VHH binders against UPF0764 protein C16orf89 homolog. Designs and how they scored, part 4

Target 1, 326 residues: UPF0764 protein C16orf89 homolog, of Danio rerio (Zebrafish) (Brachydanio rerio) (a7mcs3)
Amino acid sequence: DVIDNILMSLSKGITYFDMQGSNINLDGVVGYIILQAQLREATRTWPHSDFLSLSQRAAAISMLKRLSKSLSTAASTLQETDPKYFKEFEPILDSSFWSLPGEWSSTDPSLVYTSVRAMECYDEHMSDKCMTFLLGTWKDNGTPCIVTKTCRDTMTQFGCPHYSLSHQLLYFMIGTMKGCSKMLKGDLRLSRVNITVGHYKRIFCSNMMKSNQDIFKNSLTGQMQDIFIENILLCGLVGFSDFYKLDWLQSILTWQDQEAGCFGKEEDISHIFEEFLDAPHKRVKRREKTLTDGCSSHMTGVAVSALGGFLNFYLSEQDITKRPII

## First folded at step 1 (VHH)

Design B10 (framework vhh_5c3l_4)
Fold by ESMFold2-Fast, scan of step 1:
Structure B10 (fold): chain B 326 residues (1-326), chain A 121 residues (1-121)
Amino acid sequence: as target 1 above (326 residues)
Amino acid sequence: QVQLQESGGGLVQPGGSLRLSCAASGFTFSEYAMSWVRQAPGKGLEVVSDISYSGDSTTYADSVKGRFTISRDNAKNTLYLQMNSLKPEDTAVYYCAKYDEFGYWDHFDYRGPGTQVTVSS
């Protein structure tokens, strides 16, 4: 049962978060915040009343209660260990900030870029600054929905790869969720850009779809798995259900560490390259079997969040009345 | 080679209607998003409306939303723009355009020679 497989994976990820919450960075915590929103919606809209469905719903309710407790602890820890970073992103650490799709649509292959840059278009500092301008938290100025020329030009640039592409989408998602839609529309009009925010999201997700198709054919690195999952998470959140493919779900489930329950733990594939090394000091690298070592905070966060999206999508497909998830 | 040919423009009174057509050739029309772009005398290019390759998604400039309808017939390789409740401000040369890969308002892979729309009393 695909729902049971998702629930089992989520249970392991929540257990990992419960044990490691104090060591998980902001990015990872945000992933669990989004999962909280996804589980809350799933438990509210659960479509069937048969024995199996009720048992699955009860498991989801239990997970939501555990997650809510762990998130309270993690938020307190972030506030104490990095109060400035916490203050800058506090608005997104509330699950009610994150809107879920009410309807499903598909990406458009005709919007795929002819050329993509080899390197990221901008760094994380630029991304964070532009997002804090939207949130109203930059240097505690208190004014939300600030759109600078630099942020607009950067976030509407086409041909960006990897994280800069997904973070261009995230920028417009955060702007919409913060209530900045009128300011973003006005800024685009004043710059003579006649492309809507909605169409930018479709362009970005169409290119993220192309990226995921390529990664799925040749996924041998943890960084590409991380990008693959983030693309599913973000585009799924804006309503592109063509990212919720069964094949992709099954692959993500295999990338979860069996014992730790996290994602992004180092693979033994690195040992394959040792046969090509002409070194006097030979070393054997092995994957650690601890719950705290070698796991990616970011990849674990985006993975459990994306799985929450798969859960809501599959539950909506089982609803005999075809009720929207809002 | 890509060819786009617009037709259907003309003189119309305020409040009237026109339907523009664009015949596309030289590329697989059903695989590309298309746009209608206009240029009023002494002004720059304005993107009026976009349509996805399948026709399932459309966008409109605020100035024409609710009055214009973009559509396509992939079997006939033809793009349409139905223009209702025309205003003097809609007076422009209308171009059928295939976006460059970057989708910016001032750059297109290809655009046709245009068709003149004049709205006057």
Scores: ipSAE 0.000, ipTM 0.100, lowest interface PAE 21.7, mean pLDDT 80

Design B2 (framework vhh_sonelokimab_d1)
Fold by ESMFold2-Fast, scan of step 1:
Structure B2 (fold): chain B 326 residues (1-326), chain A 122 residues (1-122)
Amino acid sequence: as target 1 above (326 residues)
Amino acid sequence: DVQLVESGGGLVQPGGSLRLSCAASGFTFDDYAVGWFRQAPGKEREFIGAISWSGGSTYYAVSEKGRFTISRDNSKNTLYLQMNSLRPEDTAVYYCAAGDYEFWSPDYYDYWGQGTLVTVSS
């Protein structure tokens, strides 16, 4: 049942990407790249002892084939329409770059910050620059794993909210996948603190868990939906399976537009205007591209990627995915 | 061989109701997602609704949600479409289809019935 619901949602999202892939921005395309990695893992490890699971696996194989073709087209379009941005992030547009978890663990409530800043700790420009230093693509220099003092200080500071917090995790994830773990150590000369890369990831995801619990309790609309899904995606990729909650999955599935198959669609301009008036201090999403059909490129990408994570988790938990009788 | 046979079509007045059936044979029905599509003369094939292999999830075209209900009986290898509050624009040939996954695109469906005509007019 759960697996069918995930596959149905992914099928819709892939069909949307096939139709709109040339118009989806880099962030959205990265989400589909991560989904490609997750579907490849799912089809490789899918249980084969049940004839019903074979039909589900066949659907996943079909989706992987369609997605691979759509991604090839989208990558070519990005290279043509935004060659500088494509060049800077080309390494992460390869699904083999993205490591999937080999084991599951849980976040730690004792690592939750005593206080969190109201505003983002840094902007997208700082984040992008620090990540390109790790990838070796900043100004096409070819030297990976550059960790400046500014990037170290920015990406290891505690108390950051929302996108600042999730992008601190993303920074460490990218660095680890690029082979930069030695350079990322929180071994600071001034503070004399020896914090491992793994411990930073656990700190960030423990706080992203607290954030998601608060969002789920108080507000599941607008920008908070995007943050909520991104936290599930990134922490799930690091191996924190406590983010793969059934009630969170069900909420994400309801946010998908049934006709278009995308996420974050704004169909009613009156509702958008009223929401804006109710939240005078609401910040615009970072690097957000709203497509001509009203869909969110970023939210669609993180949502399909997070659903791929749910799929792999539930397949690893055979009892949850198991169909009774034959 | 695989066969899908629609039945229950006919002439009905505006505001009326009609129930379509689709009998499946030649394959393991409960391994497949199944759906309903329709095609009016001179128009492309339009999605109505789909149901997963287990019956645990259903998906409907936005314009038909609430008027049409899709269901299946795996013990009888049969798919159903309950149509209520019918309108003249619902006049079309209705097709059932089976595929590896339930979705609005016809491309997801491997097997198709020959269709049953529904005419809504006075």
Scores: ipSAE 0.000, ipTM 0.120, lowest interface PAE 20.5, mean pLDDT 81

Design B3 (framework vhh_8fcz_2)
Fold by ESMFold2-Fast, scan of step 1:
Structure B3 (fold): chain B 326 residues (1-326), chain A 119 residues (1-119)
Amino acid sequence: as target 1 above (326 residues)
Amino acid sequence: QVQLVESGGGLVQPGGSLRLSCAASGFTFDDYAMNWVRQPPGKGLEWVSGISWNSGSITYADSVEGRFTIIRDNDKKMVYLQMTSLKTEDTAVYYCAKDYEWGDLFDYEGQGTQVTVSS
């Protein structure tokens, strides 16, 4: 049963978080916050058909309770160990911040770029600054929904690869969830850009879909696994259900470490070489944190969050009100 | 060289009115949206209002909608902010900004026009 496989994987990931939560960085904690939102939705809407379904729901309720306790501890620790980032991103550390899709749609291959840059379009510092402008936390200013020309130009440029692409989507997601829709729409209109926020999200996810199809065929190892999962997580959250493919789910499940329950346990040599080429030792390219047990904080967070998305999608597909009874 | 000169600020009582002016030079005024942005004492920048190049699109922050009116005169290269029913919360330094450059004003140490609403 697909649902059983997802629940087993989530149970392992939550146990890992309970044991290692004090060592997980902000990116990892955000993944578990999103998972909390997804499990809350799953337990609220869980269809009832038989004893097995009731047993699965009971397991999900138990996991939600365990996760909620672990998150309280992790948030407290993060505030002590990384107070600047905690303060800057505190709004997204509440599961109620994260909205889940009410409707499913599909990406559009006609929106795929004809050419894609080889290197990232911008660094994490630029991404973080633009997001903190939306959240109202840049330099502790208290004013949300700030959209600068630099952020607009950076977050709307086409042809960006990998993390630049997924973070362009994340920027508009955060803006929408923060309540900045009016400001974002006004900014694009006043700047003479004839593309809506919704259409930017569709463009980005259509290109993230193309990226995942290429990764799945060609590599599906190391850093590409992290990018692959992040694309599923973010586009799934926006409502693009064509990312919730069974064969993609099965691949993700095999990447979980059987002993620890985390993701990204083995060092990616390609990733190390890429960082060396992109950023000299005095520059910071990414906020990636490798734990003492060899696990990736970021990959573990996006993986459990993406699995929560698969769970909600498959539950919705089994809902008697949405599918014909055979 | 782009130059924007704000004027028209002052001390006004709650419920009063004030008209701010911004004189633009050094760029093709008709090609750009214009914005009013304010910074209250001890707080960050707050976008107030925006007007497109042809006045076809006008937007206001929720806090000022129905009380403020933004106007532009392309022939005179001017943008105005007509303020009515002023509240103590409207006390701030007001800045004029071309396009969306206003967000970069966080590092700006220059002068705008001071509006003080006090009884």
Scores: ipSAE 0.000, ipTM 0.360, lowest interface PAE 12.8, mean pLDDT 82

Design B4 (framework vhh_5c3l_4)
Fold by ESMFold2-Fast, scan of step 1:
Structure B4 (fold): chain B 326 residues (1-326), chain A 121 residues (1-121)
Amino acid sequence: as target 1 above (326 residues)
Amino acid sequence: QVQLQESGGGLVQPGGSLRLSCAASGFTFSDYYMSWVRQAPGKGLEVVSDISSSGSTITYADSVKGRFTISRDNAKNTLYLQMNSLKPEDTAVYYCARDEFYDSSGYFDYRGPGTQVTVSS
């Protein structure tokens, strides 16, 4: 049942990508690249305990084939429409760049911050710059694994919310996957606090868990849905299986547009009412469409890749040959 | 009413050969990819081989490459598996299965009841 629901959702998301791939930005394409890595792992390790599981694996193989074709087209289009951004992040557009967890662990509530800032600690430009230093795409002919004092200070500060927090985790994930572990360890030795890269990841995911618990209770709308899913995606990739909660999965599945297959499609009824209310002292925040159909490129990408994580987690739980024998 | 019916299984000595057949009815056989799938006692299912609708594209599991040959006769709605140099580890129930493997979907939506192949002595 659960596996079928995930596969059906993924099929819709891949069909959407087939139709709209030329309009998907880098954020969305990266999500589908991560999904490609996850489907490849799923099809490689899929249990064959009955004919139903074999049929499900065949469906996943078909989806992987379709996705691979769509990704080559989307990457070519992205290179044409945003060549600077494509060049800066080309290394992460290869699914083999993305490491999947070999073992599962849990977050630690004792690592949750006593206070969290109300506003983001840094903007996307700073985040992108620090990541390009790690990737070696800085100034076109840059050297990989460059860690500046500004990037270290920014990416290790505690108390950051939302995207600042998830991107601090992403920074260390990219550094590890790029092979920058020695340089990151060396740079951290300059710090007065002896904290390892692995422990920073645990701290960040423990706080992303607290964030998701708060979002789930209080604010499951708009941008909070996007942050919620991104936290599941990134911490799941680091091996924190406590993010793969059934009730969280069910919520994500309901956020998919049934007709289009995308995520983050804005409800327009509020905009219609705003036209008739004529409130001169209230300014409605201007929201630019990422896609012409009203869908969010970013949210669609993180949602399908998070669902790929749920898929791999549930398949690993059903493989009794990998469970310890007492 | 889709039906797939396997035949040709039996007992054979190691190094021997068997030819499995699958009679298909109730659908346009020539439109579908077809597969042979097996299940050994106490083991999971394994896709042994698949063949495209025209017969031009064929794949094999690493465990059977060079020993097994899949083929089809679209005029007779029949799928075949020629099994040579049989090993004890080839002992399994063999199922004929219908799949599409098209860009829009991939699934095994129908299978036969299976035929037992035992490689012993």
Scores: ipSAE 0.000, ipTM 0.209, lowest interface PAE 19.0, mean pLDDT 82

Design B5 (framework vhh_ozoralizumab_d1)
Fold by ESMFold2-Fast, scan of step 1:
Structure B5 (fold): chain B 326 residues (1-326), chain A 119 residues (1-119)
Amino acid sequence: as target 1 above (326 residues)
Amino acid sequence: EVQLVESGGGLVQPGGSLRLSCAASGFTFSDYWMYWVRQAPGKGLEWVSEISTGGDSTKYPDSVKGRFTISRDNAKNTLYLQMNSLRPEDTAVYYCAREDWYEGPFDYRGQGTLVTVSS
């Protein structure tokens, strides 16, 4: 059963988080926060079709309780070990911040860029700064929904690859979830662009879909696996169900370490750093870390979060009241 | 300060040719995708061509494909548009633009150069 496979994988990932949560960085913790939102929705809306379904729901309820306890501990530790970063992103560390899709849609191949830049369009510092302007946490300002010309220009440019592409989507997702939709729409209108926030999200996810198709066919190296999963996570959260492909799920499940329960595990930690150094301006910060067991904090977070998305999608497919019979 | 300065426009007869140039300054030209867009009298902006940072990827709408060729010289910070087999419908002000311009006007577009195709 595909649901059982997802639940077993999530149980292992939550057990890993319970053991290593004090060592997981902000990016990893955010992934588990999103998983918490997804499990809360799944347990609330779970179909009651048979005994297997009831057993699966009970397992999900147990996992949600375990995860909630581990997240409380991780948040306290993060506040002590990285107080500036915690302060800047505290609003997104609440699972109620993360909205889940109300309906499913598909990406549009006609929106795919003619060519994609080889280098990231901007670094993680620029991304973080623009997001903190939306959250109202930049330099303790307290004013949310600030959109600067630099952030608008950076976050609406086309042809961006990898993490700069996924962060352009994340920027508009955070803006929408923070309640900045009217300010974003007004800024785009005043700058005389004719593209809506919703259409930017469709453009970005259409290009993230093309990226994932290329990665899946051509190269599944460590960093490409991380990008591949992040694209599924973010576009799935926006409602693009065409990212929830069974063969992609099966590949993600094989990337989980069967003993530790994490993702991105390598015995030679230096190899991960060498891979990131091969592409300047990749999403590598002083706060991102490979744990002493060789696991990737970031990849583990995005993977369990993406699996939560697969779970909610497949549960929605089992709900015959929401699915056309013809 | 970002500046884009177009040149090379003028009056040409149907079937003629013109080569437009755009001199870029105030930014690292080789790091940006570049575009040519045009605005015919009484019409909105129309995307004409795009070129990747290295010049190895180009795209055109059907209206100009096979007649127009976009190119760039990163050493000279200059963008070009070679226009052949010009038609009266190509009459427009042509603008050089940095990434995203074809989706709407930005501060980074030039002043434009007028191309008139008339007998």
Scores: ipSAE 0.000, ipTM 0.122, lowest interface PAE 19.1, mean pLDDT 82

Design B6 (framework vhh_7mjh_2)
Fold by ESMFold2-Fast, scan of step 1:
Structure B6 (fold): chain B 326 residues (1-326), chain A 119 residues (1-119)
Amino acid sequence: as target 1 above (326 residues)
Amino acid sequence: EVQLVESGGGLVQPGGSLRLSCAASGFTFSDYYMSWVRQAPGKGLEWIGRIYYSGSTSYNPSLKSLVTISRDNSKNTLYLQMNSLRAEDTATYYCARDYEDLWGEFDYWGQGTTVTVSS
């Protein structure tokens, strides 16, 4: 039944993408690319021992075909509307770029930071530049796996919150998937750092887990919902199955707009709270892009992608009722 | 063709203030990190600081209290505000497009503008 709820939500998200794909930014399209990879894995590994499983698998195959067609159209539109970003991030717009976990592990509470900064450690443009160095697309250079001192120092900094934390993980994920493991290991060794790439990922996801636990208890507002889902998506992709909690899934499903099928649609109450709580000089940017219908391109992308992760986890013969309570 | 053109240099008295400008053309200015670098007569290059697209800055700690870097993406212009100038600040000031590494390689440099601090 949980599977049916995920499939219904994904169907709505794919329908939304088909209708609004021309308006979805790079971040949103990447989310659907990751979903494509996850649906391909799900349909390959799907149990088909009974009629219900066969019916569900057939629905997933249908969704994968619809999504593949919509992604082809969206890629062409991105190339036309955002040619700079399309060119810089074209390598990650291939679903085969995104590796899925072969085994599951758990985060480690002992790796949680003793202190976390209130503000982001760095901005999106520094993050993008560092990632394009790894991809080989900076300035049409063509040389992948470039690791600068600035990027290494920024991406290994401890105590970062929110998006800077999740993007530190994303940096190492992209590096690994692009085949930059030797360059990353070499740079860390030259800097006399005794922490491996794998251990950095564990540190980051352990802190993303602590962040999600705090968000889930204290503040499920728009920006926090986006951060919450992104943490599940990225750490799930790295193999940390302790992010695939049933109560977290149920919350994500309630955040989907029932009519449009998107995520992050503006609510009147969120505007009221923002005006009431925010000081004039403490305005926090909630979302990078809002679509014409009020939906968040970024949140929609990470949400459908995270749901694909939940689907694969449940299909891997992990019984939700028998999962360790973490 | 990428061009960076510095202006605003000249003779200034000790304790004075000066604002340098760098006009960028031939590329999408708002997409790049920008730096200021100076070279005193007979000395090597000294990095002053850098600014990101968003306006976030990083400074050479030895110069942090004396300078402010800003940018106007709508005008494709980078600025360096200098206060409490001393004779030791006499140098040719360059704007540079940041390629990689905080202290390292820049892919394009301006011609430079000379600042002379003298009584």
Scores: ipSAE 0.000, ipTM 0.113, lowest interface PAE 19.1, mean pLDDT 81

Design B7 (framework vhh_7mjh_2)
Fold by ESMFold2-Fast, scan of step 1:
Structure B7 (fold): chain B 326 residues (1-326), chain A 121 residues (1-121)
Amino acid sequence: as target 1 above (326 residues)
Amino acid sequence: EVQLVESGGGLVQPGGSLRLSCAASGFTFDDYAMSWVRQAPGKGLEWIGRIYDSGSTSYNPSLKSLVTISRDNSKNTLYLQMNSLRAEDTATYYCARGEYYDFSTGYFDVWGQGTTVTVSS
């Protein structure tokens, strides 16, 4: 039931990507790259117990083939449409860059901050710059694993909300996947608290869990839906399976547009601009790309990749997919 | 505190020129691309152009012949020079930290309070 629901949603999202891939921005394309990695793992590890599981696996294999073809086209188009961002993030546009968890763990409520800032701690530009230093792509430098004092201080700051919090996690994820573990460990030894990269990831995901619990209870609006899904995607990739909750999955599935197959569909963007004008001196949420059909490129990307994470989790816990919530 | 404060707005006659300034404080100004954005009464936001940390500029093609963006990193100040002003240029003008390629692409994380420019006789 659960698996079928995920596969149907993914099929719609892949069909959308096939039709709109040339119009999707870097963030959206990265989401589909992560989905490709997750579908490859799912098809490799799929249980083979009965006819239904075999037919579901065949559907997943078909989706993986369609997605791989669409991604080749999208990458070429992205190079023409957003050449600066394509150059800066080219290493993460390879699905083999993205490592998937070999085992599952849970977040720790004792690591939740006593106080969280109301405003983002830093902007997307700072985030992108720090990540491109790790990737070796900042201004065609070619030297990876550069860690500046500003990036270390920014990316280890506690009390950050929403996108600045999720991007602190993403920074360390990218560093680890790029092979910068020794450079990051060496730089972090300059800190007074001597916290490891793994423990920073646990701290960030524990706070992203608290954020998602609050969002789910109080404010499932457009921007909060995007933050909510991104938290699930990133913390799931790090191995925190407590983000793969059935009620959270069901909510995500309802946010998909039935006709288009995308996420975050809004026709009137004036609301987004009005938010910035109401707080001109406040650090605002990161700007996302909206497509001509009103869909969010970013939200569509994080949603389909998060669903791929749910798929891998439920397949790895095969007996859980057959257990009712009692 | 990170702040952007615009100045230089006011009344200007059609065909006139005006230079707006934006004073930046609380961050390393010369590390960031800076943009100008305007909003005419009853209309949405319109991106004017940006200037990179290197000093290179990019403009909205519909406005390119009318405006020039410059910066003085030693004074932490961004400028917008406007020439041949028309009634249609009446708007609140904002400086913003970041860049904007089109209405759906880019980011702005810090905005000024805005300065009003009225083009009338």
Scores: ipSAE 0.000, ipTM 0.148, lowest interface PAE 17.6, mean pLDDT 81

Design B8 (framework vhh_sonelokimab_d1)
Fold by ESMFold2-Fast, scan of step 1:
Structure B8 (fold): chain B 326 residues (1-326), chain A 124 residues (1-124)
Amino acid sequence: as target 1 above (326 residues)
Amino acid sequence: DVQLVESGGGLVQPGGSLRLSCAASGRTFSEYAVGWFRQAPGKEREFIGAISWSGDSTYYAVSEKGRFTISRDNSKNTLYLQMNSLRPEDTAVYYCAAELYDSYFPTEADYDYWGQGTLVTVSS
C-alpha cells in the first residue's frame, strides 16, 4: 500500500528529527514545519472507509503529535545556535504561514525555456536578502513586502537552472503567503511587465517539471536528487499535482537511509569528490550543512516535506468527493 | 516613468543653511526610494543620502552625517534636502534620483530616474 509506505518513511524521518533536531539547520527545520502543515491537512481530510484507513489515520495523528513536540524543541535550539538567521526567517517557521493547495492543476510544456544557463543565476545571499525584504526582517527593518529593482529583475529572469530556478518560485510563494500580492502586482505593473505572479509560478514549475523529467531519465545522483525533490515539494505546494508521480515517489523512498531515517547520507568518498567537482552549481547553496552522521539537513527536510505532499495527493484519490485533479 | 526637477540652489555664505527641493511628476512618487547625489567641479559624482519609499528609513554618507537631513512629502510628490553648516567644499551641482521600492543603500547604478541638477555655491 502506497499510503503505508509513505507513513513508514515519515515515521522514520520524524524519529530522525527527534534524535538529531538540535543539529538540523534552518532549511531542514523549515521542511519539517511544512510536513507539520501537510500532516495537519491529511488528518483533517482523511477518508473513513474501513478499519485499515482508520488505523492509518490514527498513526498519522500520533506522528503529528510527536512532530509538533520535536518542532517546539528545535525552534528553541535554533534561537540559541543561529539567532541572526532564526530572526531573519522566523515568520516561515510557523506552519500556519504555509498555505496548501485547495485544487490541483498541471504544468504547461509550451512554457519551457528554449535555453537554460549552465550556472546558477544568483547566490544564496542574494536569495536570502530578497526573501527577507518580503518578510520584513532584513536588518530589523520591520516593513514587509519590499520589492527592490534588483530582486524583481533577479526573480523574474528566465533561463535559470537548478536552485536559482526553484528559489525564484519560492520567492513568489513567500510573497503570496506573507500577503504581498498587491505590492508584487504593483511592482510588475510599474516595471512594464505583462506577466502575473500566478503565471510566473506556472512558468517556473513548467521548467522545474522539464528539469525533473531530464534528471529522472538520465541520472539521479546526490545534488540532482536534492534538486529533484525540491522541485516536487515546491510545485506540489502551489498545486501542480503532475509532480506527484508514483515512480518518482518510489525513487525517493529508496533514497532514505534504512537505519538512520535521513536523506543524502554519504558513505562513498568518491561521491564526495564528484560533488566537489560540481562546485559552480552549488553557489546558491553555500550554507548547506552535512551532519556528523553524513546526512544532509536540506535533503532530509525537503524529502519529508515532499512525502507529506504525496500523502495528501494520494488521500485525495480515495476521497468520495475527490478534489479536482489533472 | 518619473521626471524629477531640483530647485532651491543658489549662492550661500559659509556656515549658512539651504533647503533643496525635488519635485516629481509622472507615476506615483510614493512607490520610489529616492536619494541625493552631488558633483563638484572636476570630481566624480558622490552619494549624499537616501530615504525609503515609506519615509521610515534613511541612510547618509559618513562625510555628511549630522549636517544634512533628507525628508519627503508623498502628498506633494516632493523630496527635500536640508543642508546646515555649509562649507566651501559643499559647492556642487546637486541631483535627486529615484528607484522603485528600494529601502537600503542604493548605489548610483540602482537609480533609474535622475533630475538635471541644481547648482549650490558656498562662497563669500
Scores: ipSAE 0.000, ipTM 0.129, lowest interface PAE 16.7, mean pLDDT 81

